# VHH binders against Protein GET4 (MDC12.19), part 10

Target 1, 324 residues: Protein GET4 (MDC12.19), of Arabidopsis thaliana (Mouse-ear cress) (q6gkv1)
Amino acid sequence: MSRERIKRELPPVQEHIDKLRKVIEEGNYYGALQMYKSISARYVTAQRFSEALDILFSGACIELEHGLVNCGADLAILFVDTLVKAKSPCNDETLDRIRCIFKLFPRVPVPPHLVDVSDDEDVQNLQESLGEARSRVENLTSFLRAAIKWSAEFGGPRTGYPELHAMLGDYLYTECPELDMVRISRHFVRAEDPEKFASMLVNFMGRCYPGEDDLAIARAVLMYLSMGNMKDANFMMDEIKKQAETKNPELSESDLIQFISYLLETLQRDALPLFNMLRVKYKSSIDRDQLLNELLDEIAERFYGVQRKNPLQGMFGDIFKMMG

## First folded at step 1 (VHH)

Design g15 (from g9 with R99K Y100W S101G W102S L103Y G104L R105P P106R Y107D A108Y; framework vhh_8ghr_2)
Fold by ESMFold2-Fast, scan of step 1:
Structure g15 (fold): chain B 324 residues (1-324), chain A 122 residues (1-122)
Amino acid sequence: as target 1 above (324 residues)
Amino acid sequence: EVQLVESGGGLVQPGGSLRLSCAASGFTFSSYSYIGWVRRAPGKGEELVARIYPSGGYTSYADSVKGRFTISADISKNTAYLQMNSLRVEDTAVYYCAKWGSYLPRDYFDYWGQGTLVTVSS
């Protein structure tokens, strides 16, 4: 009963969706992509944004369900572009659609290295798998970056909706062939889930590249502080110390980790001279990564109003950090 | 339902050899998945020992076992193996077979077996 009524009430859009679904089921994925784009563009031109969004959402989902990641991602990105044109608010209904599209992106393991492959054909297959993984990650990244920007502009938090950052960070951590912990950390500090981020960093240190554990922690804590998030910076530090003790018992002996601990106390006291003294005292540890000095400059500006030598970079820093 | 069943554990003398088997059901090795061996020794944390991507034939090993252990998979039998040679007392642990779809290993796995005990002792 309800289905007959709904179909009667939405016949023009539902007829297009039903026809396009048949085209895909017949195996004409590229033809369907062009039809979804053409039909949705007509509704956008007519300022019938709700109907355009219904068509694009349906198309993105069915293309992804059939394993056509490039086609599905193209429609998903166009869906987000249409949200921006429509000035659609960041609400639960739209976020649920983004969540549904995200869940349909495949998770496909990729071989970790070439050293154990001796056959030329196996090497070629590995290169193909890595290329496919990079393309898939790039497609998902483009979609979620667009969604994050839309959410920041139309009613979400200024830095973008936290769950979208968590989705992107998690996908990059599990699916990207080349692990970029700086990029992943930029997303997780905006995810409002410091417990999950701490667990991920402990997992990274315990299993993958244990020699960079203090740097990974310092980057994460300083990123939180550069955003003015003292609460999550302190939570992260406490959680890491508890979880990492068995995997890296010398973590607390790191000069860099000691610096971060003193820095957290100093920022609570609003003491710029102590802040400057700590940067000088721990200079050799901080200089291990140029990013740490950049983050400390941002922290000094945010907490103490210290002028930066490049004010344009500071003004646009948050925007660029959200995009990478 | 995904199930992983380990076998082949036991007592072996230092310098000896042992072969562990992992019989998988509820998924196929022709699908996109990693199969690996994770060990846990008394007083130590979990350590990923070896992993294989069966459809591609690619393998990786922990530095502690590289050159001594060999992981392999038989796609037709849906079974993975860990050949352990030149065993040392420090290899004593419970060995778990694990499956995950993620490129990177995590502390939690999608699925893992009950474990098989390997004791290296004179």
Scores: ipSAE 0.000, ipTM 0.116, lowest interface PAE 16.6, mean pLDDT 79

Design g16 (framework vhh_8ghr_2)
Fold by ESMFold2-Fast, scan of step 1:
Structure g16 (fold): chain B 324 residues (1-324), chain A 123 residues (1-123)
Amino acid sequence: as target 1 above (324 residues)
Amino acid sequence: EVQLVESGGGLVQPGGSLRLSCAASGFTFSSYSYIGWVRRAPGKGEELVARIYPSGGYTSYADSVKGRFTISADISKNTAYLQMNSLRVEDTAVYYCARGYLDFWSRSPLDYWGQGTLVTVSS
């Protein structure tokens, strides 16, 4: 169909929003989803992106308000896809809409540890709760990952808008049944909020397997350094030392934390031989997690221009960073 | 459907050897996840004895088993192994194969855990 014929056949956007809201108020949530998708697609085809965005935003919000996470997420993801198609700039108005959608995603925290369950009914109830939590987390993750990518392409920082990284990292930390601290940390190092990240890591130390608290700190500091962010790396170490003095004093005895402290001083002195000697001296601590060696290789390349042994390794690392 | 299936447990004498296998199905090994062996003995907490990052081959061991246990993975077979040498009475425990992310692992049988395999070291 021609654009003029499509424009003539489409009523004002507010009329659609009002009618769809009534359908949802009457309890037809799934029927409304299909109508939101159909109507918004017609406006997109007509290149009336502002109106399509209004419809999708309204639909995402009202579906989420009624607890229909899958439906609301579907519309929220289409909202971001429409921002990309429209080449909509990363501005406060659009970010406010993303914030609004995010705040409507439910928060039902899963306990940090689960014990062996002996009651079959409790096992089934727990299994259902974990499945629902995984579904919510995947829906929110898809939405915010799309939003992060949009923000990077259309006027935000190259790595994505910091607040969106903070939102995703925080949601993953509180809501995800399978706690992936590497993924969470990759978001928080891009959030431009090292104080909040430090507080989260201190909170995480109550949930970590005993004797691995220092690994979470090392990952965070090395991630900052791999990005060239010496300022936030130092801030993180200072905050963790301050907070750990009162809550986790055993961290001061960690060889890995001692290594990180010496590493920070070494990088300020531009001393590659000392950097290499520290890696050898603390090899046993570093080898507790392969990621630490990968991050140290990236740090050596960034600070000293040392070539990676395998150029494909850098490409894989960059792909994982972009997914974060 | 995600499953981890252990095999190779049994009764051995002190100083003996045993090899545990963990066959994974429903998922693929990745660089940001590890396959670990967690043991639980009566009256003791859980202990992560060994882990491997299959894509990079990096391994980590608890101090109690360093030099005696060796963890390995065959990505093509989607299977992880724990070779246990110079076994001691204190190694007696139920050994679980689990998928984890770095320094956090599930303590629930409903997560990506095997059923466990009993290793008894006794004369």
Scores: ipSAE 0.000, ipTM 0.138, lowest interface PAE 18.3, mean pLDDT 79

Design g2 (framework vhh_8ghr_2)
Fold by ESMFold2-Fast, scan of step 1:
Structure g2 (fold): chain B 324 residues (1-324), chain A 122 residues (1-122)
Amino acid sequence: as target 1 above (324 residues)
Amino acid sequence: EVQLVESGGGLVQPGGSLRLSCAASGFTFSDYDYIGWVRRAPGKGEELVARISPSGGSTSYADSVKGRFTISADISKNTAYLQMNSLRVEDTAVYYCARDYWGESFYAMDYWGQGTLVTVSS
């Protein structure tokens, strides 16, 4: 009955934004979240996506500005979901809004590893800080993962917009209590910023258990190569070698790093027999991480057209591609 | 710390049924997470048998298990399940639970559980 009248009687979006800002200023953050969700849903139903996006963007920003990460992230994720529903193109204006939301996520350094466990208050404070960091990282990850997927579907590169990958990788590296260098590396290899990635890996060397530095470098280089990005793979190795002379001279003695150096040379010369010989010679180093063998199989397929050893293992790549 | 812990493996006769569970900790299932079950038999490569998007409800299966296995997830328990019916001797394998994130990897799975052994024998 009143459905068309309600759609036409929706007040100007600025009136909703002003009213909801007042609710937040009065300290009713959760009530405001529910109102932002309800009001934006009404605009979406009316197919007034621009106004829905304005409301959700405003709400995400003000909730985050007040330190309410869960509420702000909820609205930011809904903002991205609304971009998908609207089929909004990946353009500078929308990316600027995503950048703005990202910048409002709190940056709190990971608590220091050294803590006096003789004080129960210190232990409790550490546990609370770790819980808060995990919550922040999960919320930002959900938001940027949604944004990366949206960018890939609506006019960005098929693998997602590079800057969004850089944002997520950087935040995971600085803010996540549990460093997952494989995940971080998967984002940075798509960020089109090998210099920043190399600097991060060199910084990471100060945090690794001795003898693990070479694995992180090998993963990064092999990931670039698996994507056919020889240029950035070579840049990474050159930059790491340059910086290792100062900070980690032991890296040059790594069998795995030696293998990667020979591999890069071999791929430039299109020499499959040498590629196969290197994999055999350095098998013990490569077998330290199953991911390295999987990456090398993909590199062999990309550079030499070699069929995968197990056709069923190819299902991972095929299923992953089908989901994109 | 992200962890996936499998349970429910064991010995079963051909034609029998078994239900595997995968309890996730250190993250919450989201719209862009996928949980898969991967198996590896001695001397054979890895096979992705089933995958689910817990929040979206979408599922996929390998042809070898389609119609016999059912994947599901309980978001409130942060747990994924694999219901295995009409089990065959060739289903004997270590079953791993794994997580994937779209757009984060050229590989489908970024975290793996420790595995649970399923033995189908007469």
Scores: ipSAE 0.011, ipTM 0.249, lowest interface PAE 9.5, mean pLDDT 79

Design g3 (from g1 with Y100G D101E E103S W104D S105W G106Y; framework vhh_8ghr_2)
Fold by ESMFold2-Fast, scan of step 1:
Formats: sequence, structure tokens, C-alpha cells
Structure g3 (fold): chain B 324 residues (1-324), chain A 120 residues (1-120)
Amino acid sequence: as target 1 above (324 residues)
Amino acid sequence: EVQLVESGGGLVQPGGSLRLSCAASGFTFSDYDYIGWVRRAPGKGEELVARISPSGGSTSYADSVKGRFTISADISKNTAYLQMNSLRVEDTAVYYCARGEYSDWYLDYWGQGTLVTVSS
């Protein structure tokens, strides 16, 4: 029956939250940002991480709700940094907070490529909208990449929590003016949702340069294989073939797609000589994108233990083998 | 087309210094979480010796090289450097420039490498 030791070093968290909400309601968004940072830093110094996280989460949400994306993102990133300092585990409660912050990031339609840019006013409005979209995407990317790294370090999968990859990939696909399908695909192969990824790639096919639909598919399948994920690589290929039967029957006649099909069969059968012969036979298709050669080198290393074809590395290893 | 070209390797005596350079083309450093230097000695796996966050400037080092090696990046020149001081015979390896996200286990591209030999 000993009395609880109550120590007061800082005022109650709710008092700070209420005061800062009032500062924001009065229009002082940047002053509120500085106050959120200063107050949360005091709780962190006092090793009162739960309270620091409450302040930062509240601040991120209210700044985003008022359309202050830069301020809200700054606090969201600091929230993740505080999770790292606290060594907070990747659990449903923390993931729910990250999900809540993500949902508050604005979604604005990307200006269509058919906008008439011959009018100076239209050109200026388009440039302003593209700049705002780039800023939003950069802010969201910084936040979710920090969250992915935190999740990988504190109890999630080593590549980062799958849902966070799906959130980032989806936002980049819908909101980024400069569409980077390699970056988007890098996230979706870690999302553990090959159905959503396949649907996105089918949606994307109409937006490729003419004759590059097969290249986007090859990148996705080879990325799965470079990670050792044969199951999702096969699922992706089967799903794309099924959808292509109706929309693009010519896709299955692509030399690159034929190469990918033979490659999948070869990897299931542990046939390195056949793997090497396929790379030579389809060299002209593979050389259309250097990334395909990089991924194939990773696949050879992962499935067959073949070291990357680096002359200095090979020479160095061989010298020491001959001397031993 | 993505390229990472390493230079600056060579033969050096114990206690000596070398500066390695990594020139990147076909991508921008600021688009990646980190640029790093990975080494491989005969019979050993890859060791990430240093990494830098191009956008944030934060650096980290393997315990084996901490206090002796310094990584830096010139974003405007898209070039990374590894300053190696107080070299030991154990530092003998092929050094690779690498780009990546998340962790050292998920490097998505490596250069061709440059050989560093530390011997008396």
C-alpha cells in the first residue's frame, strides 16, 4: 500500500493542446509550429515520450486540417523521429496514428495534359498547381519514408511495414505530377498486395509512351524476383496476361514478355545455364532499360549465388582463391 | 542509364590515406535515402562502411572505420567521396559506391568498384 510517487515537471498535455489549438484558430500557424516543437522537445528531454507523441500527433493533425501542409508534415516527421527515440514498437495503435495523419494530407487532381497552355494565365495557374502538388508529394514522401524506416527498425518487416509502402505508392501514383513508375513500383512490390499493383499497372498502360507497356510489366516482375518473391511475381504475370487477353492481346507477343515467361519457368527449375542463355538470346529487349540488367544481376545472385559481374571484384576473389 | 563510377583506389602503406570518389549519372542523389560505400574482401560478405543522406547530410559509419573514414557528397556535382585515414591492412578490399533506400541489405545499384590494397 505505498503511496504513488507523483512528479510534476511539465503542465498537463491537454492544457498545451487546448492552448495551441487556440493559437491556430487565431491564425498564427507558424508560431504554433514553433510552440509544438519547443513543448514536445521538453517532454522528450524529460523522457516523457507518450506525452510528446500526443502533442506532436495533435499538432500534425490540426495543421493539416487547416491546410498548412508544410507545418503539418514537419510535425508528422518529428512524431516519427520521436517514435525512433522512444524505441516505440510497430503496433496497431501507432500505425493508426500514422494512417490518421496520412488521410489528412490533401488530394488534389493532377492537372490534365490536355489543358490549353497557349493562354498566359492558364500557363501560370498550371505552373502554380504543379509546384503545390510537388511540395505536397515531397512532404508526404518524407513523412512516410521516415515511418517505413521506423517500422523496419522496431518490429515490422525488415523492408518496412507493407501498408505504409501501399500508402506511399498510391499517393505518388495519384498525386505526383512527374510520374516515376520505378519509384512507385519499388513501393508496391513491398506492399504485399499484388492485386492492387496489377490493377494500377493495367490503369497505367494507357499512360505509357507507345510501345512501352511491356517494359513497365517487366520491371514489376523482375523487382519481385530480385526480392526472392516468386509467388507474387507469378501472380503479377498471370493477372496481367488475363487482363491483356481483353485489352491488349499483342502484349503476350512481346519478346520481353516472352523472356519474362521463360525466366519464371527457368528460376523454378534451378537452371543457371538456361538463365544465362536466355539473357543472351533476349539481350536486345533487355537492353531497352539498364534497370532490367541490374535486376537480373540481383536475381542471379539471389537464386544461384552468382556474384555481380564486376571485373575488379571477380579478379580480386580469384587471386586469393589461387593463392589459398 | 544509371551509372556509378568509382575512382581513387590504389596501393598504400599502413597508416596512409586515400580519397575515393563516386561520380553518378542517370539519376540524382537527392532522389535516394542514402549513398554509401560498401566493401568486399576475399572470402567475406559485403560490409557497408559509410553512408550519407544526400538531402539531410546525416552520416553513419561501421564501427570498424568510425573515426578514420569520412563520407561526404556534393549534390551540385552529383559526386560522393570517402576520405580514408589511418588505413590498416584489414581495410584491403574492393570499394563500391552504392545507392539505396531503408537499409544496407536493400541496395538497388552498385558501381563497378575500385581496389584498395593496404600493405607494408
Scores: ipSAE 0.000, ipTM 0.215, lowest interface PAE 14.4, mean pLDDT 79

Design g4 (framework vhh_8ghr_2)
Fold by ESMFold2-Fast, scan of step 1:
Structure g4 (fold): chain B 324 residues (1-324), chain A 121 residues (1-121)
Amino acid sequence: as target 1 above (324 residues)
Amino acid sequence: EVQLVESGGGLVQPGGSLRLSCAASGFTFSDYDYIGWVRRAPGKGEELVARISPSGGSTSYADSVKGRFTISADISKNTAYLQMNSLRVEDTAVYYCARSYEDLWYGFDYWGQGTLVTVSS
């Protein structure tokens, strides 16, 4: 870009917001997106970050209000990028803007995992709807992922602001056609809302294949423990047992669930030999998912100082934690 | 649901080659996914030998296999590969295909059943 553009006098930000809203109301959505990007970039170059943020926030909201998810998400992501450039603190005012943008992302519940579709036309329409849902989820994920990283860097908790994790986890659970419970659980264990997470897992039990309910619960409890969060691990386990009594009374008879219960008692008592014995005794149940062994290795390191077997894996994990 | 299925393991002589395949189902390779090959040798513990970001083509290798192993991915087939050349007796292990979300930020979260590679004689 020309250096003379940097020296150009900028009109009041509200004038730009009003003009661009009108361009969208006239149906020129992509043209408006390019104008929002161009105008906000001028304010950023001029070090007028507050005004750039006002323009990007306005643009993200109005594009989303008109159902233009791709355009709205593009501006929302640029809004977060601008927060990083401005070194804007993680405060209630900025979080309110992120909440407003999040609320404007469409909620279009996906069909149940098992759907009987025999008509070719119905199959094609379903595939198109699932493709749109995947695109919408990817757009929201990019936005909230950037927001989580920003929050960790500029005054929020090191693992990212809990409410942003809750937003992403909830959206993935309700809107994503490809249900990834491990990914969802990674966000919910950072959300500081074990009650909501427990309720979600109980709801999931109605949707999963029979005989795998215990794996989802074990993953969640072990994830809390791998982060050193015994309080929420215990709360969630107790809450799930209470809520699942009617839906899955056989859950408490699972060897894996029994292992998790003994593990929670063992960690409270700081008994490494008992921890090791339990891993051996319940090996066949634990080996149903190698993730459980990885989480147990992390738990052993955190609670007992046992060195991890793979130093390369730990090194790369720590690098990403440092980045926020 | 998410599944990773390994194939291509077997018995091979020192200096030989094998190509391992990891077929993914229940998710499509995206910019947030990383596929790793982790091996477990009897008595030696687990070692991350190779990692790829399928969409971005970014790769990394353990020093023990660098120059001998090549990791790759075919996005259209939703499959990752580990080409193992100049195999050594110490490469004998069960090889697991694993997915991580956001590289190793959250750790590996989905694992295959493993495929045995034996380098002998």
Scores: ipSAE 0.138, ipTM 0.618, lowest interface PAE 6.2, mean pLDDT 83

Design g5 (framework vhh_8ghr_2)
Fold by ESMFold2-Fast, scan of step 1:
Structure g5 (fold): chain B 324 residues (1-324), chain A 123 residues (1-123)
Amino acid sequence: as target 1 above (324 residues)
Amino acid sequence: EVQLVESGGGLVQPGGSLRLSCAASGFTFSDYDYIGWVRRAPGKGEELVARISPSGGSTSYADSVKGRFTISADISKNTAYLQMNSLRVEDTAVYYCAREWYDSSLEYAFDYWGQGTLVTVSS
């Protein structure tokens, strides 16, 4: 296409939306994807971002409505990329569009019969279902991670808009075949909903191996504290104690939970020597998960200004995990 | 689309200098971004040599390069730099530019990588 053609007025966006909807209704999902990308790119080049966003939003929704998760996610991610290029503010209108796209991502219940694998066809169906679930989770994660970062850059809280963290955490908890409670917890501590997070953790504790319930609680409380969120850390501890009294009474006798209780009192009193003494006294409980020591180092830095001795050591470990 | 494009690598004699550039596109440097330079030598492991918060100005360096390398960023050009002085044979490696999202509780790992640029220090 010549440069002269690009300079001409673009047709009304609704005509493109209507035409592309027909292409999808005719079953040409991949062809429609390429058309959505091409047409939206023309509007972006013309600095007509509102129309580009309308096209991409429409495309993401209709592809997802037809069960084409990869195509729909591709357009949803491009929608967020276009928000960034347009410097679109984090407002209710844009967040509502992100909510609409999110709601269209499928949630697939795990059928009980797949657990009772008795023939080769059931094994194949299980493998296909797990692959589809992983792909779906990866696509949703890419979309919401981009949306969280966009919200942080263009008018939302610095760590990303809380509801977007809640959406991603919830989807990971219900849809991911392999639960990563550390990752889920990192999102929920930013969701500004400690009551929902506490309820989720209490429900999750029924699925832990014996002697691990207290680790999930310790991770959550320490994550709040590492962010400087003393209020939600205390709320979480109080709410879990209240809910666990009837469901998990043994939890109150945990050395790790006792440590967390003393830690909360110590941080309120701004006493670094007591903080250090508690870490030493409860070392055997803390060492059950290396993440607890990492979070406590962050807490010491935030509350007391104590610098990390080897700041690159943790980053090297994280880099190897990403590259491995 | 987020892209990091490195340039400035090449062959240099021991004691020489090179300046690597990392041009970022598809995003603007913000308070949430850290830019790092990671190198990998043939037959050796990966090493994070330098890291910068472009908007905050904070920098950190591996002990092996302290005093010799300087990391900097130009917000207006959306570009990060690694000034490498007093180069040694041991600095021979492929140098990668990487973006790390700033959030100590959520993400410490690099989420985007460049293609790498080769630096060879030899006589």
Scores: ipSAE 0.005, ipTM 0.246, lowest interface PAE 10.7, mean pLDDT 80

Design g6 (framework vhh_8ghr_2)
Fold by ESMFold2-Fast, scan of step 1:
Structure g6 (fold): chain B 324 residues (1-324), chain A 122 residues (1-122)
Amino acid sequence: as target 1 above (324 residues)
Amino acid sequence: EVQLVESGGGLVQPGGSLRLSCAASGFTFSDYDYIGWVRRAPGKGEELVARISPSGGSTSYADSVKGRFTISADISKNTAYLQMNSLRVEDTAVYYCAKYGDEYWLPSFDYWGQGTLVTVSS
């Protein structure tokens, strides 16, 4: 008897998803992670990217829903890596999936009163809690940083899709134990949501040392201006004045805030000598943060064509333009 | 704790060669990282001489070193290298290994190493 060779097709992707969901339901979270990776890799090798993405998305969501942040983040990052390999366009369908994954990341803010702990056991528990928060923030940062880069390469804006910047900035502000307002602000100025950014800055001002609220505002306005975004720079200034006038009345008396107001008027009038005179007049206020001088140099280059003396920064700009 | 440790600097005659190494610890090289070599000579500004994505992706070089320097990365060793050939007196500088921070689109580096001195003289 001759035997015919039967070519058995791989099961439909939904059968894999259903089987892996049962493995998770049985409590084998790490085993499921390895199976999601193995099965998705087989679909990628076969150039069946849509099916690989379905598996990775399902896995990321289920792991996160069960509180397994490391496993879920691992699959979420692999999902973005697979988008890059597939050259998948930055479209609303894929952004919906990224948004869904983001929403499943836990929110466990670090309470301010924990810094008052003096008992040795409480100090150790605080250190463990801060370590877990740092790990969670790092996992989300890796995922969204990859997603921002993917969006810039495959059809989104050059600096990355605005909503992804807003998601990362918001998560860093609420969840990161080491609050870096410069980093957060760099994301929000690219988020195309100056109203949300202004509200966040007003909330943050309640946490500043007296007389430092003006630095946060100056950074935000100057960052918008360094990007050529006059509209959002003016919106930010007006919105902060509106929202903060009752909570921080001292802001109107700040030399730095006065400088920013005059700067906005000067840039609208295209007057380099006035720009230079303002920098000299308000030098003591500007020198409170070296970043303000760096941003003003970028503004001078953008609005007036003044060449920067740092060839490194020019070289970086050219490289990023070539890479997308 | 993120650390970058440079090595391989020294005194070399014009036309000579050196290989600089940058060993990374506290993080693993990935497609989302950019590692660069930045140099600074006394009285001059900083110059980015070479940049690499450790995934085996794109590399780029300053015009002053193009064709003479080669940047590479070994992901298994978590180490980046700068091969410097046909060295000139003008290449004399402290060379720093640097990692781009979270904003790959911004012209700044985080996590600078301690630097390694390269002196090219006859």
Scores: ipSAE 0.000, ipTM 0.217, lowest interface PAE 11.8, mean pLDDT 79

Design g7 (framework vhh_8ghr_2)
Fold by ESMFold2-Fast, scan of step 1:
Structure g7 (fold): chain B 324 residues (1-324), chain A 122 residues (1-122)
Amino acid sequence: as target 1 above (324 residues)
Amino acid sequence: EVQLVESGGGLVQPGGSLRLSCAASGFTFSDYDYIGWVRRAPGKGEELVARISPSGGSTSYADSVKGRFTISADISKNTAYLQMNSLRVEDTAVYYCARLDEYPWSYGMDYWGQGTLVTVSS
């Protein structure tokens, strides 16, 4: 199909946006979703990407404003897919749009003490609420993961734009019924906000079993170190010590936390033999989570040039070669 | 718990074909995920054979297998596949399914499977 024919058949984008907004205001939310998809697809086919993006952004926002999370997320994900097709740069204007969409996702804090529910009526209502929360979190996760990937490909930092990581990590922490602190931590170590991350971890310690508190902290500090980020690793540890001093004094008695403190001192001294000795001395604490050994192997490679022993770690070099 | 389970390995003659499967549990494939097949032959290092972004449909292959191997994913079944055609003796290795939870250049790999042995021999 010719571009001249397509141009003749497509009206101004603002006219479509105004018409579709009216359809939603009249209560036809699902019909509007199909119309947004159809109309934006026509602009994409015509390679009129800016106009397709305007339509998808408008649709995502208005669907979310009316509480239609699934429809709004569908259009938001398609918006990011269209950014990729258009090779749209990671700039302030596009990030403002992503931020706007994110802010329209609902926040319904997870009820405290879910384990205290025992009444059949309350259990039914709780299960319904948890299902809604899971769906909402899945929709936002899909949107922001796509946005992070786009930002890494088209002008942002290699690991994705920091604010997008902060947005996803924060939403997962506050909204997800089943907390995956490893995934949340992976996002926050890339968010360039160690103060917020430390505060979140201190808050998390109030919500888990004592045996999990030190693991969450160790994972976070070792993740920073595996990325070569000594500054934020030290900041994180110092902030956690300050904030947890009055709320969880047992934390300072953890062998694992003592290990992390000695490790930070050791890395400043560039002392591989001491690093190896600490891993041996604290082996029983480290072995509580296989991830800690994987992170320590990455740290040894990054700080000391030690050849990776884990086959999984070799895959990063191979992936880099294939992407080039 | 998150788990990757490989299947489909075995003994095959040169020029033959095999299809490896990788069933994922405890997580759902997303736009941010990368699923790859990594192989290791005795006495050799790891080689990333193929990579896929399941939701985006983007694929990449090592030069040694390009045109012979095809990676695919079925999001509804949460399963990745490696179709191996025109197999060579040099393809003999243990094949691992791997998940990269974050972008390929980051540290963030969560899981490898147990591996499945592929032997190409007369």
Scores: ipSAE 0.006, ipTM 0.254, lowest interface PAE 10.2, mean pLDDT 79

